# Miniprotein binders against Heme oxygenase 1, chloroplastic (HO1), part 30

Target 1, 212 residues: Heme oxygenase 1, chloroplastic (HO1), of Arabidopsis thaliana (Mouse-ear cress) (o48782)
Amino acid sequence: SKGFVEEMRFVAMRLHTKDQAKEGEKETKSIEERPVAKWEPTVEGYLRFLVDSKLVYDTLELIIQDSNFPTYAEFKNTGLERAEKLSTDLEWFKEQGYEIPEPTAPGKTYSQYLKELAEKDPQAFICHFYNIYFAHSAGGRMIGRKVAERILDNKELEFYKWDGELSQLLQNVREKLNKVAEEWTREEKNHCLEETEKSFKYSGEILRLILS
Short names: E, the ipSAE of ESMFold2; O, the ipSAE of OpenDDE; V2, 0.75 times the mean of E and O plus 0.25 times the DockQ between their complexes.

## First folded at step 20 (miniprotein)

Design ss6 (from ss1 with E87Y; at its last read DockQ between E and O 0.67; V2 from the best seeds 0.76)
Fold by OpenDDE base, look of step 20:
Structure ss6 (fold): chain B 212 residues (1-212), chain A 98 residues (1-98)
Amino acid sequence: as target 1 above (212 residues)
Amino acid sequence: STDEIQRQLEKIREELEAALEDMAFVKLMLRELGDSEAARQVQRLIEQLEKLLEELERAIEQFKENGDPEILQKAQDLVKQAEDIMYKAEEILEDVMG
């Protein structure tokens, strides 16, 4: 039996761009090559991203740490935690003379939504947990490195470093997710999978802060 | 031993699956950033990785049936191809940020 993480991966792999979803209905009009909007990251935008990201990770990690739910207990101290690393990075920015912004609406909104899900909808919450951590370890790390190369003089942030082998840390979490999901009904699994689009929407709003 | 070979093959499978997952997230992040073209390019890379995974799965099954002594080499070649695909994803990100 293929583990639930494979189902989650398949959902992520099959999610289309908003434009592709519309194109399935409309004929082959030449999608004008919208010029790849050159990403122009700013330090200020990136700081907003880091602050809002920290709020999200603080929220996730606090929920998991304080939770007595068996589902969440399996995800304590995964080594994927980022709140402390982000705190260190933000302190470095202060030392560089940057003012650290307050959390913005995207971070606050997502943090609040995660709190609400944690209490009411564990399966949906786990969807967010998975997507947040795993997206960061993948594309988030890749993007972050490129941003650092461009605007931070190649500073390696702690946000993109893990204590241990990242591949193994991720694999351990996948195994835990698979195990936890073995006890879920098909409906619960489906509900978790259905939350994927919303997770990326909220994370995407924070990610776009880099370009603000 | 056959068991050790199977374990190594399983590890390689996990690595390819992880690569697929990574690419899926990259695609979705690009989508959320509004770069649908880059996301489509990454989607093509996902499809290439999927084919590699299918090839690996077929090779594993063939090994179970016939004991292909070159199975590990075949699997390692697939990993190298996956690494090349992952590198192309990095290039796409560079092009988007450049």
Scores: ipSAE 0.751, ipTM 0.878, lowest interface PAE 0.6, mean pLDDT 89
Fold by ESMFold2, fold request of step 21:
Structure ss6 (fold): chain B 212 residues (1-212), chain A 98 residues (1-98)
Amino acid sequence: as target 1 above (212 residues)
Amino acid sequence: STDEIQRQLEKIREELEAALEDMAFVKLMLRELGDSEAARQVQRLIEQLEKLLEELERAIEQFKENGDPEILQKAQDLVKQAEDIMYKAEEILEDVMG
């Protein structure tokens, strides 16, 4: 598929790890050691992750649903929506006797940034919209499966379930983005692409809550 | 028919493109978890999968020129190789999580 989504993919594929910044330079002596602390999820940390994630999905989905901006209207009712699924999961945890925490700084900060971005730079906002949903469907599902195995007795949360065929839902969104971007200038496309690294930085801060 | 084979080749291309995108996102998630070695491993898998997509693009061009139905089998073999690469990327992410 030719179109703007190909550019988004190329940007993500080309973003470097810290060590890749040294390609084309003489090798310097360094010791690369694996972190000694292993990733050990807890239910309490996972709940913080779910609550902050829900705040972000609430933000995205409210912006899209309530918008009269034609570009955002194309992304209504994708079938990828997560906020209601997360509400169901959090109610289940409450029924199991867990305390549901309040949102924390990572989720609140990202939510506020997304609200500001949606008003001031729609193309940049769409980058975050796309990456949040698509990263969840990729690495997020893998993380969810491992967390369920380790701390939830293999319970599959609604957060990781979709109505219909996920690959088709995702492809539909790719096609919508390609169509929407046909009207974008090079500068507008660049505003979208430039947010890629930041979208993963914000999402990473929320993801790390699993270990808090 | 030629039209049916072309549709299947396009679907295969879409599958490989989606796989590349997924792997790019897994790489970036690993970077944000602080495991630069795992992210580099996934980057090398991305490069392998990118070569498979390039091979598929050449096969699609050959099909447009000669209509050889055996090109569909070649494309299906590329999907199997891509699935192996995706499985390796999943294992890398799961290893980081212990």
Scores: ipSAE 0.835, ipTM 0.913, lowest interface PAE 0.7, mean pLDDT 87
ESMFold2, look of step 20: ipSAE 0.808; ipTM 0.900
ESMFold2 (binder alone), look of step 20: mean pLDDT 85; pTM 0.829
ESMFold2, fold request of step 21: ipSAE 0.814, 0.819; ipTM 0.901, 0.899
ESMFold2 (binder alone), fold request of step 21: mean pLDDT 85, 86, 86; pTM 0.819, 0.833, 0.831
OpenDDE base, fold request of step 21: ipSAE 0.748, 0.740, 0.744; ipTM 0.875, 0.872, 0.872
ESMFold2, last read: ipSAE 0.815, 0.824, 0.826; ipTM 0.900, 0.909, 0.909
ESMFold2 (binder alone), last read: mean pLDDT 85, 86, 86; pTM 0.829, 0.830, 0.835
OpenDDE base, last read: ipSAE 0.737, 0.746, 0.745; ipTM 0.870, 0.874, 0.874

Design ss7 (from ss1 with K11E E15K; at its last fold request DockQ between E and O 0.58; V2 from the best seeds 0.73)
Fold by OpenDDE base, fold request of step 21:
Structure ss7 (fold): chain B 212 residues (1-212), chain A 98 residues (1-98)
Amino acid sequence: as target 1 above (212 residues)
Amino acid sequence: STDEIQRQLEEIREKLEAALEDMAFVKLMLRELGDSEAARQVQRLIEQLEKLLEELERAIEQFKENGDPEILQKAQDLVKQAEDIMEKAEEILEDVMG
């Protein structure tokens, strides 16, 4: 029996843009490759992103740390935690003379939503947990490096560094997710999978702050 | 031993599955940033990785049935192809950021 993480991966792989869903039915005629719109990241926008990201990670990590719920207890001290790393990076920005902004509406809204899910809907909460940490280790790291090359004089942030081998840390979390989901009903599994679009919506609002 | 070869093949499978997961998240992040074209380009890379995973799964099944003395080399060649695909994802991100 293929583990629940494979089902989560399949959902992520199958999610398309609204525009892609319409084009998949039309023959791939040679639409002139519109040049990819160049992103224009700013240091101020990136700081807003880091602050809101820290609020989200603080929220996740505090919920998991303080929980006695068996499902959440399995995800303590995964090595994927980011709140402390982000704190170090934000202190570096202060030392460079930047003012650290307060959290914005996207970060506050997502933090509050995660708190509500943690109490009421553990399966949906685990969906957000998975997508936040795994998206960061993948695309978040790739994007963050390119942003640092452009606007931070190639500064390597702690946010993109892990204590240990990242592939093994991620694999350990996949195994824990598979184990936890073995006890879930098909309805609970489906409910977790259905939350994926909301997770990317909330994370996407924070990610777009880089370009603000 | 056959058991050791099977373990190594499973580790290679896990690497390809992780690569697929990574690319799925890259695609979705590009979508959320409003870059639908870059997201489509990454979707094509996902489809290429899926084919490599299917080839590996077929090779593993064939090895279980009949054995293949070259199975590990074939699997390693698939990993190299996956790494080349992952590099193309970095190139897409470079093009997006200018």
Scores: ipSAE 0.751, ipTM 0.877, lowest interface PAE 0.6, mean pLDDT 89
Fold by ESMFold2, look of step 20:
Structure ss7 (fold): chain B 212 residues (1-212), chain A 98 residues (1-98)
Amino acid sequence: as target 1 above (212 residues)
Amino acid sequence: STDEIQRQLEEIREKLEAALEDMAFVKLMLRELGDSEAARQVQRLIEQLEKLLEELERAIEQFKENGDPEILQKAQDLVKQAEDIMEKAEEILEDVMG
């Protein structure tokens, strides 16, 4: 609703304007001349994505579960937790005869960054927490639907299922973030907002594993 | 009742705000996947949805002043338009993936 979450939405909507130095660089080739990458997902690439994603969710959820810090404690038991759902999915793949890969650099790097951030800059950590869960519920679900259609015979993974009404679970988290941010100074709020682009950079590195 | 209409208008506003957030995330995912043209297409849809939210906010203010129950139907029409915009954004993301 109204509150700090509106500022987070505004940053995401306007990120291109904030990144003018990168946007202002000219390419010597027109986009029309460059080959467009074609998605050809494989189960093996998708498994790499799922394993690295699980490492990130393990990290987020352990940090929140173990915290006595009041701000983090507000985000316990949201119903959005994904690590256990991913465990169930990975076991299903194993039962289908697939080998489960080891985590790779994208997941390990992001997991380590999140651990450092949680200690050093809690407001920045909350930005990543929020964007990871909410981007999954939006674009992540759309990607999951397409992958299932292409390579899983329309099997819907537990990773894309929630107990209860998803829209209400998400709205509850928005309200919790608005509440905790009421205690933040403008500088603390800015620390959160400034991490938006980086959260999508790290998530994008994991997402691209589907194509690996 | 007036209180029930106000509650329904708030639920509609929350739906549009959630849709706008979702579209912003879809845009950023498309950029990270390297499809800047698709991301620009979604950005134009974000701008359309933002205008619908502005229209809804004006309608909510008018309802507070005059209590016109027809505002609820106008708000529901805005939700339908927002849903159409969201569907277009979803199609753009799915088309990129093949």
Scores: ipSAE 0.823, ipTM 0.905, lowest interface PAE 0.8, mean pLDDT 86
ESMFold2 (binder alone), look of step 20: mean pLDDT 85; pTM 0.815
OpenDDE base, look of step 20: ipSAE 0.751; ipTM 0.877
ESMFold2, fold request of step 21: ipSAE 0.814, 0.821, 0.817; ipTM 0.900, 0.905, 0.902
ESMFold2 (binder alone), fold request of step 21: mean pLDDT 85, 85, 85; pTM 0.816, 0.818, 0.817
OpenDDE base, fold request of step 21: ipSAE 0.739, 0.740; ipTM 0.871, 0.870

